# Designs tried in a protein design chat: VHH binders against O-phospho-L-seryl-tRNA:Cys-tRNA synthase 1. Part 24

Target 1, 364 residues: O-phospho-L-seryl-tRNA:Cys-tRNA synthase 1, of Archaeoglobus fulgidus (o30207)
Amino acid sequence: DFINIDPLQTGGKLTEEARQALLEWGDGYSVCDFCTTGRLDEIKTPPIHDFIHNQLPKFLGCDVARVTNGAREAKFAVMHSLAKKDAWVVMDENCHYSSYVAAERAGLNIALVPKTDYPDYAITPENFAQTIEETKKRGEVVLALITYPDGNYGNLPDVKKIAKVCSEYDVPLLVNGAYAIGRMPVSLKEIGADFIVGSGHKSMAASGPIGVMGMKEEWAEIVLRRSEKYKNKEVELLGCTARGATIITLMASFPHVRERIKRWDEEVEKARRFAAEMEKLGIKQLGDNPHNHDLMFFHAEVLYEISKKAKGGRFFLYRELKSRKIHGIKPGLTRYFKLSTYGLSDEEVDYVLNAFKEIIEKYS
Short names: E, the ipSAE of ESMFold2; O, the ipSAE of OpenDDE; V2, 0.75 times the mean of E and O plus 0.25 times the DockQ between their complexes.

## First folded at step 11 (VHH; framework vhh_surovatamig_d1)

Design c5 (from q09 with A33S S100T; at its last fold request DockQ between E and O 0.05; V2 from the best seeds 0.00; counts 0 for: pae E 5.2 > 2, placed apart)
Fold by ESMFold2, look of step 15:
Structure c5 (fold): chain B 364 residues (1-364), chain A 119 residues (1-119)
Amino acid sequence: as target 1 above (364 residues)
Amino acid sequence: EVQLVESGGGLVQPGGSLRLSCAASGFTFSSYSMSWVRQAPGKGLEWVATISSSGSETDYVDSVKGRFTISRDNAKKSLYLQMNSLRAEDTAVYYCARDTGSWEGFDYRGQGTLVTVSS
C-alpha cells in the first residue's frame, strides 16, 4: 500500500503472469525436468529455447542472445573472453560499480572516461574518443563500455556517436542497458555496438538475479566458447546459467515487457513533468536537460536547510515521506537523492509531488 | 581545516555513566546539525543522536532514548553526549559528525573515542 519511487524497484515489479509461473515452476531445478542436452538454452518445455534464440534476439536487436545470473555476469563474460595480459578496458565514469568490479575480476586495466561537471555529469563522445586515444598509448584496448542510462543521474549518452567513435578506433563496444532494456526501446543493431546487456530484475519485471546478453554473431565463438572436456558447456557461462524462478518469471513477464516499452514516450513526459514541478519547489533536477529517462537525480538545497533545524535532522525527509506511505529515498538523504517515476499513474505522481510541497510548507 | 576531536571514553561497568566531548574547529560550528555515531567491533556505523544547529531540537536512536543526552555549546564549539545506564551493546568507538548533506553520509574525521561496557 506504499508508493515506491526507488529506481531499483520501479522496473522490476512482477507481473501477474510471473507470479503464477513462480507458483507452478518455482522449485529450484523445475525448468530442467525436460532437459535432454544439459544446456538451459536448449530446453523446449518450458520454451526457453524459443525465448533465448528467437524472442530475445529480436527484442535486443542482436544476432545471438543468452541469459545470465544478472547483468554483472554478462559483463564479466564479455570482458573475460576478450581479456589479455596487460590489456585495457575503457568505460564511462558514470558506470555501475559492477562494471568496474567485473573488469577487475577479468584482470583488465581500467581507464575511465571523465564526466562533465555539475550540473550535467554527462559522458561526451569527445571525451570517450580522447580516453581511447590516450589509453592506446599505454596498451591494447580490447573493449569499451558505456552505461546507457547511468544509474545515478539517468543520463542517456549519445551511444550511436560513441559507437561510431569506438568503431573508428577498432574497439568493440559493450552497452550496459540495465536501466534501459525492458523500460525503453533499444536495439544493438541500431546503436551500432557489439554487445548489450540488461537486468531482468531491475527492468524486465523478473525475480533476480537474472540478466540478458546480446551480441553480433561474429563474437559468439569467442564469448560462448565451449569446454574442451564438456563440449556442450559454454565456459564463460559456467555451463548452465539462470534457472528456476529467475528464468521462468523473466519469460512469463516478457510479453508485458515487450508491450510496455512501446509507451516509453509517456514515461519520459511524466518524468519531465515531475522534474518541472520539483523545480517550482526549489528542487533542481541534475543531469540531461531536457531529461530523457524515468530515473532522476535532484539537488534539494531547501530540504538540506530544513534538516539543520528539524527534529530528526537528516532523517526528517525519510520520516515525512514514510508517514505519507512513500518509499524509495534512503533514510538520511536530504540534499541529494534519486528517484524514478516509472510505472506510476498521474495521480500517484501528483500525490508524491504534493507530499514534497506539504513537507516544505510544514517546515518553512 | 575542519577538525573534530573526541574524548571522554573509557571502561565502565554496566549501569555506569560516561560523558563524551567533541571539540570542533575550522568551520562555523553553529551553522551545522551535529551527530554522534558509533561503530561496534566488526559492525557498520550506527547513528546514535542528532542535535539541531541551535540546540533546540534533539533526536535519538530508539535503543538509547532516555539513557543518552546530546547537547552542544556553540560558544565553545563543543558537542557532548551524556551516556547513562550503559549496557554491553553500547560498546563501540564513538565519533562526532558534522551533517553537510553529503551523499556519502556522515562527515566524521576524528579518531573517535572508545567506550567499553564490561563487567
Scores: ipSAE 0.360, ipTM 0.770, lowest interface PAE 3.8, mean pLDDT 91
Fold by OpenDDE, look of step 25:
Structure c5 (fold): chain B 364 residues (1-364), chain A 119 residues (1-119)
Amino acid sequence: as target 1 above (364 residues)
Amino acid sequence: EVQLVESGGGLVQPGGSLRLSCAASGFTFSSYSMSWVRQAPGKGLEWVATISSSGSETDYVDSVKGRFTISRDNAKKSLYLQMNSLRAEDTAVYYCARDTGSWEGFDYRGQGTLVTVSS
C-alpha cells in the first residue's frame, strides 16, 4: 500500500495479466515445450512469433525485432556485431553504465559526448557532431549511442537532430530507450535511428530480465547472423534469449503497455506539476526545463540543510517518507535524488508533494 | 570486527586525478550504504558522497558534483572514490564510512587517507 516513486520500478510493475501469467509460466524453460524449430521467435503457441515479428516491430517502428535478456544485452549484441579492431563508439556522457561496459566488452574505444553544465546537463546535437568529428580523426566510428532519456536526469535529447548528425557522418545510431519504450511513444523510423533498445522489466511491465531490440532491415544480416555449426541459431543472441516467465509476462502486459503510452502527455503534465510544486519548497528540478519525462532529478538544498541537524542525519528523508508510506528514495539521499511520478494518480502526486511539504515544515 | 581501510591518497597537482579505495571487512558490505567524508585542515568533518547498498543511487556534495564518482564492488567489499579535476580545496583526509541507516547515521569509519592538492 506504499506509493512507489522509484524510477526503476514505476514502469515495471506487473499488470494483473502478467502476474497471472507468471504463476503459469514461472518455470524457466516453460515455453520450450512449444518450441518445435529450436527458435524462440518461431514459437506459434503461445504466440511469441506473432509478438516478435509483427507486434513488436510495429510498436518500435522498426523492421526487425528481437527480445533479449535485457537492454544491456541488446546493446552489447549490436556493439559486438559491429566491432572492429581499434574502432570507436560515440556515446553520450549520460549513458548508462551498461552501455559503457558493453562497449568495453566488445573491445571498442569509447568517446563520450560531453553534457552541459549545471543545471541542464544536456546532450546537444552540436556536441554530438563535434565528438563524432573529433573521434573520426582518431579512428573508425562504427556506432553512435544516445540515451533517450537518460536515467540520471530524465533528459530527452533531440534525437531526430542527433540522428541527422549521425547520418551526415555515416555513423549508425543506437537509441537506448530503456526509460522510453513502454512509457512514451517512440519510433525508430521516426527518429531516423538504426537501432533501438528497451527494457521490459524497467518500462514494459514484465518480469526481468528482458529487453527488446529493434533495427532496420539492412542490419539484420549482421546483428542476427547465424552460427556456422547451428544454422538456425543467432550468434549474438546466444541461440535463445528470454524463454520463460519473462517473455510471457512481457506479452501479457503488452496490450496494457501499448495503451498507456497514449497517455504520455498526462504523465508529462504530472511530472511538470510535481516539479513546479517542489520548486516552491526550494527543491530544484535539474535537467530539461520544462521537463518532458516522468523521471526527474532534484537538487534539494533545503533537505540537505535539514540533514545536518535532523535526527538520523541524512537518513531522515528516507525515514520520514517511509513513515508516510512513500517508497523510492534510497536511504542516505537528501541533497540529490531522482524520482518518478509515472503511473501515479493526481491524488498520489498530491500526497507525495504534501509529504515533502510536511517534512520540510517539521524540521523548520 | 568491522574494519574500513582507506588507500589511494597522495599528493597531486591541481587538475589531477586520484582514485581512493576502501576495503571493508567484518560485516555484510552489500547490506549497507557507504559514504565518503573528508576533513580539511582546520575544518570539521564534511560529507562528500553516499552510495546505496546496491550501488543504484548516489549522492554528492555540490562542490564535487561532476568531478567525483563514488562506486562500489560488493563482491570485493570495496568502496571507491574517483576524484577528477582536483582542486586545492579538496585537500583533506578522506574517510570511508559505513552508513547504518539508523538514527545514528554512520557508525564506523576508517583511519583515513590524506589527499593533498597543491601546485
Scores: ipSAE 0.322, ipTM 0.747, lowest interface PAE 1.7, mean pLDDT 94
ESMFold2, look of step 11: ipSAE 0.299; ipTM 0.741
ESMFold2 (binder alone), look of step 11: mean pLDDT 83; pTM 0.840
OpenDDE, look of step 11: ipSAE 0.013; ipTM 0.265
ESMFold2, look of step 14: ipSAE 0.311; ipTM 0.749
ESMFold2 (binder alone), look of step 14: mean pLDDT 83; pTM 0.840
OpenDDE, look of step 14: ipSAE 0.016; ipTM 0.280
ESMFold2 (binder alone), look of step 15: mean pLDDT 83; pTM 0.836
OpenDDE, look of step 15: ipSAE 0.022; ipTM 0.299
ESMFold2, look of step 18: ipSAE 0.000; ipTM 0.258
ESMFold2 (binder alone), look of step 18: mean pLDDT 83; pTM 0.831
OpenDDE, look of step 18: ipSAE 0.000; ipTM 0.241
ESMFold2, look of step 25: ipSAE 0.000; ipTM 0.258
ESMFold2 (binder alone), look of step 25: mean pLDDT 83; pTM 0.830
ESMFold2, fold request of step 26: ipSAE 0.166, 0.000, 0.000; ipTM 0.672, 0.402, 0.311
ESMFold2 (binder alone), fold request of step 26: mean pLDDT 85, 85, 85; pTM 0.858, 0.860, 0.863
OpenDDE, fold request of step 26: ipSAE 0.000, 0.034, 0.041; ipTM 0.216, 0.512, 0.529

Design c6 (from q09 with S31D S53W S54D D59Y D62K E104Y; at its last look DockQ between E and O 0.01; V2 from the best seeds 0.00; counts 0 for: pae E 21.7 > 2, grease 26 > 24.2, placed apart)
Fold by OpenDDE, look of step 11:
Structure c6 (fold): chain B 364 residues (1-364), chain A 119 residues (1-119)
Amino acid sequence: as target 1 above (364 residues)
Amino acid sequence: EVQLVESGGGLVQPGGSLRLSCAASGFTFSDYAMSWVRQAPGKGLEWVATISWDGSETYYVKSVKGRFTISRDNAKKSLYLQMNSLRAEDTAVYYCARDSGSWYGFDYRGQGTLVTVSS
């Protein structure tokens, strides 16, 4: 019954259909009885084959798609498949820790594209190009990764221009769309990328962990190579991925997800309105301005000052919001925090704004 | 040791009133928002009301607004719930709960007191 403004959760709330599906498919191996070929993507009842081979590629704007145990597994699969000795991956400084760790696990050297300074924290095509160029002097760059949007600021880099830059340097591009796919319209082909990954449990209203992976046709042979011993198993997917409540809820929610992305402009407007009202309270939205995503990052000096004298110290904000049935701001945060307005009604948005206003007034 | 002890529950007719009390000990009571939650037979735990640490803010579930009043006495380390115009659907075990300051919601909850609204 709480208003949830946690970006990690706002896009992942299950649909009613998905919730009902849990009752039937909650067991982890619930779909396995229907697997006749040993391949998850080949199961026709339930229609997993159709989803993975027809619906999902169309949705992602890609040629070949798979489901994974989260976006992190998808990123690792791509990185690992392309990894070479002493090779490099170039990724934005705003990358998720899982992108970085995936690269480490894959044995890749990592070069980070620097973000711009306060207040923008932007990843620019120019800096991307420069980083690629410099990194190529150090070794082979086998992959570039761009976070779209990043989970820190909700910035949407110019991913099309970045894709062009990557192409010019003959570097394949992976788009981390964990906060995009399922929230907003995104197309691999339109971007001009080679890979795209998403999070089902973050942004596609599914039970986690589950992710999606899309790629151009030419990469399928490499990334989805089959085992030498087990000829029907894809090595990078460890032979099988999501095969219970995760895949079923993803599928169950998918019709809704396809529809809600069409209302993305409304979500953007909602976020902008929210940010504008926060600014009136002396709380500054950082990053892209105007902002183009529901995930927003705020600088709140006023709240920081309050935290110096309030009971509970830095935890006062969390407590005050929680007491008002608002969830999503991490405990201990006051000066800087992120939130999402995704899926909130106008009334809920107003309620949250009023909560901040009242909190500030209370301690003034 | 943190303790929350509820009292004041009982049998009441529809339209009647009850006042629940919670005695807190083992922690700085005035540092925490406090809540009442309830569990009806066969149902899950439901949030009822919350009061801020200093009592300046109160919040209610929609179904009890205008009927229930949450209050506290920090000097006495006590939480109260005045329940008026009680309905059959208010029948439940009522728990005093301390805000955890964490993702878990409430870190301590009393043993509860039963409120039965029946004609």
Scores: ipSAE 0.007, ipTM 0.246, lowest interface PAE 10.7, mean pLDDT 93
Fold by ESMFold2, look of step 11:
Structure c6 (fold): chain B 364 residues (1-364), chain A 119 residues (1-119)
Amino acid sequence: as target 1 above (364 residues)
Amino acid sequence: EVQLVESGGGLVQPGGSLRLSCAASGFTFSDYAMSWVRQAPGKGLEWVATISWDGSETYYVKSVKGRFTISRDNAKKSLYLQMNSLRAEDTAVYYCARDSGSWYGFDYRGQGTLVTVSS
């Protein structure tokens, strides 16, 4: 009934197959009924072993993959495994807060790569290179992280050039693909980075929290190190990770997710059409222009000016959209907001666009 | 190009047996779990059996358990289904399918082989 344009939801809607899997496997430890080794990634029924060690590495374009309890846990595992006393991580200024907090928890010093000014807010390879160079004068840089795309503006930085920069400085690169993996084609090998992470509940049509991580073979000994006492257990993962509804829904949705990323060009064109029509209404799309992702950020002075006069004040936009069965823009936002068109039909996109037109006309 | 070619179907009386074969090419066969699925006349696809990539584990739908046996030969890139004690209800087109890491989903299947069980 409601059209949902929240970027957190548009890539995470469960498939019918995943809904059915919840009914069958939704009990907490049900997936462990056939575990004979004490390791999640070795369970062959349901076929978690094949998923983690065969299907997922092919999907991510990497040598070694694992599942985690959310993308934030995957980022922490990489950071903590590489952390050294007084070492640095270099991260883009558009990073998700969980990247920053993971670095703090790992005991790393943090250098932020500055974004460009309004209206682009871009992370450039040049700024990335400059920040690495400057930070190396202060201490050892053990890792770089790039957000691809960022969750604020939906910018897709030039990760191939950034990976090349990092390689030239001998700094491994972690790609945070929480809004990419499961929405668009992405390959760690093609990018040339060292690690990649994704979010099952944001972008792989899974019940959360669940994350995926991939890496080059050369990093597996470090990131997936085994306990000295419990030799079958991986220290950074605290042994087993996703063990119930989260892993089962991820696996059940996976065939659909693999197919939907092949239609990414259609999603980008749909987002660009949406943004172009919003521009005609005086609502400016910030970030990459032309835009290259379904997540979009808008500067809407016209809606802000209306909010000064409307009876509902700053809540007028939320109320008007809700009355039209449109969900996903937070209450109180008018001047700046983000949304996603991922998975919407052309008719649904037109409906949302018409709603914005009608709202502006109502208050003119 | 992934190719799966089924054979061994035919007409058989109730209580009889058939052995289905599937020849795989165009991919690393030993990397994948494999399944048999079937489609009875006028019905949707029904999962029948799955075998793990190394052959160490097998799984069956309840209606065929104890009567059907799935097996594989990775050296010959072949999948098999031994069907015993056949019933009229087993009449279907049987497909060899590459299991895509999900017990609900398959990413490739062959053209199928018809099994008809009638007196």
Scores: ipSAE 0.000, ipTM 0.109, lowest interface PAE 21.7, mean pLDDT 89
ESMFold2 (binder alone), look of step 11: mean pLDDT 86; pTM 0.875

## First folded at step 13 (VHH; framework vhh_surovatamig_d1)

Design k1 (from c3 with A33S S100T; at its last look DockQ between E and O 0.02; V2 from the best seeds 0.00; counts 0 for: pae E 26.0 > 2, placed apart)
Fold by ESMFold2, look of step 13:
Structure k1 (fold): chain B 364 residues (1-364), chain A 119 residues (1-119)
Amino acid sequence: as target 1 above (364 residues)
Amino acid sequence: EVQLVESGGGLVQPGGSLRLSCAASGFTFSSYSMSWVRQAPGKGLEWVATISWSGSETDYVDSVKGRFTISRDNAKKSLYLQMNSLRAEDTAVYYCARDTGSWEGFDYRGQGTLVTVSS
């Protein structure tokens, strides 16, 4: 069968338990038949209440958790609840576009923390501090955001030091863990930040859109504020969120996800072995070195040079990989591409490495 | 003009009992499922129990199962909560609420009645 190296997909493949739950609960609004209080997070059957109020806070290392329709809605809820006229958010330049547009939608001014140059593209605590200090000269900074890891390079910034910086400036920190939560161990409490969000469909083996959010208790009354008229409804969550198949698949996969993060060191070593072998082929791994995540970004000048003369041009790599039953690199990419080794066996990693070797040899 | 008036709260010792009542007016009481919810000091609203419109089905939060009994009298337009084996953790303001439907949730609750469980 096809080997999948797409970073968007490697953490989101449904478990068999989630597939069965989807068949059983896939009708729209299916969980709402058991709602007696009008709050999603209070439904006992299926055990959404236990998942949200007992299991998720332990998993995220936080005081209060909720489920949202994707990490983007969780980020918006935090941003909107803290937004003030003319206020600023400081976020890393490696951020996902949904972080930027959530800030725009919340009416916040945005300051980007610059990344370092080629080849690292890192977000440093020093650049974070400088950007906060500069931005405070322009207006109130109500929130900072750090992407951990980013979805381009797979860099894991020094989030503990960044959290300390934010604390020293009295700025709450939101950790965007969309590629971390469900793949690797992450704890809001250990990081020392204020909010954390994750993506169920990217990294928790769930059918999307679904996200998770966690926070310190002190933020709950602000972020989870109640409607004046509908007093059991949380305004920032538009009352209720995932009301069907997506929450069911997240819950069904959760026991597997909780166990798989314990094997994260194995995934990091697998990624490092893959990157080292790619370097022997002239394909340079960019970002953290040594690398600390399954998502990797490559500068493959050798493949770009081949694309200038190969039949099919820049699409040659896609066709060569497809003919070998490997998918996940977008058609047309040669010089720069990203991939993920998450969940691959050692044999599958070797197969992909050999495919790159054969392709280079074929055109040399 | 929906009105819900809770009564029966008070101070009790751990292990004691209280019976809460809710008098309903301004709507067709027998057409609605009814709930008790509570708010402990410094905490959010917690669902306690629900009873169907006919009274034939009930449900409870795990922490009160076996100790609390929800009931209703449609002829008297009244909702009740019998609370036995009370614990300090049951200290809260208790509200009755009209359940308007699963996807809308609650849209009304009374003024509440304070239950204090203390030695």
Scores: ipSAE 0.000, ipTM 0.104, lowest interface PAE 25.8, mean pLDDT 88
Fold by OpenDDE, look of step 13:
Structure k1 (fold): chain B 364 residues (1-364), chain A 119 residues (1-119)
Amino acid sequence: as target 1 above (364 residues)
Amino acid sequence: EVQLVESGGGLVQPGGSLRLSCAASGFTFSSYSMSWVRQAPGKGLEWVATISWSGSETDYVDSVKGRFTISRDNAKKSLYLQMNSLRAEDTAVYYCARDTGSWEGFDYRGQGTLVTVSS
């Protein structure tokens, strides 16, 4: 009964099909009843094999795909498989903490590509090139990572140019598409990347944790190497990943997800309209402008000033929105916050905008 | 606690040589790239040299290339800077610094050791 504008949740709401599937497959090892070879991706009924080997690669624009227990696991798998002693990964400064932690866990040194200043916070191909070049002077760069889009500002870097840069330096590129895959059209091959990862529970309307991983064929033998003792088990995936509600809900929602990405332009339009109206209220959208993603970051000095005198202090905004059946802005945020218009109707967009307007007027 | 302690500074004539040392403790030294930075009187902090954690790769500011050599001993948790053909413009406090891998600079730096090049 609430309008949800939390970027973490807007793309992850289960479809009706997924909800029905959840009731049946809720047990964590429910898929195992159908596993005859010990390999998740080889299960024929339900059609997990077809999904992983045919549908998902096509969807991701890659040669080889896997499902993981989240995008973070996928990133780690790639990093770990490519890790060498004293090796480096180059990643954007807007990277998710899980990218950074994955690199640390993998034993990689990390070089960050700097973002531009307020209000853009952009990751540029030029800075990417410079960072790679400088880092290569310090050691071997085994991987580059670009967040597409980043989860803070919703910026979409020029990933094609970045991929070209990486290629020129002979560095493989991993695209973190946690906020892209399942929301917007994305293709590994079109980008020119080596790896791409997504989040099922964030952007593919699946129960979590679950992620997707795509790669070029040439990397499969490295990333998906098999155990010496257990010949059928892929080491980086710890032998098996999603075995219950996660994989089944992902598959159940997939037809819907595949269709909704075709309406991406409408989502972008909604976001831009929303941002434009917020601007009229004195709330500035930061990052790409015009914005090209449903995830938006706002600078709201007017709300910050209100928070200094409002009952409840910095929690007044959360309270006011909640009272209006709007969910998604974290408690305590006023000056800076992010939200998503993904999946909202025009009426819902207007409702949320009107809520902000009313709140500002109330405290004026 | 992370500690970096520089030594080896002093007065030297132009054309002379010095070898600086840095003793590291409180962290896994072999996991971090290390750098030397310097601050001349009246000037800002300047990067001098960096060495990878394994020592396999090095980089230098242009003004010291061919004259300075950065090295390390991971077993001894020590960083070194061999400075040859010293010039007056090399006069500065030299600091050992742990590399952050980012543009923000270094997260830890020692107290520094003074190098004075004068006739």
Scores: ipSAE 0.000, ipTM 0.212, lowest interface PAE 16.4, mean pLDDT 93
ESMFold2 (binder alone), look of step 13: mean pLDDT 83; pTM 0.837
ESMFold2, look of step 14: ipSAE 0.000; ipTM 0.093
ESMFold2 (binder alone), look of step 14: mean pLDDT 83; pTM 0.838
OpenDDE, look of step 14: ipSAE 0.000; ipTM 0.228

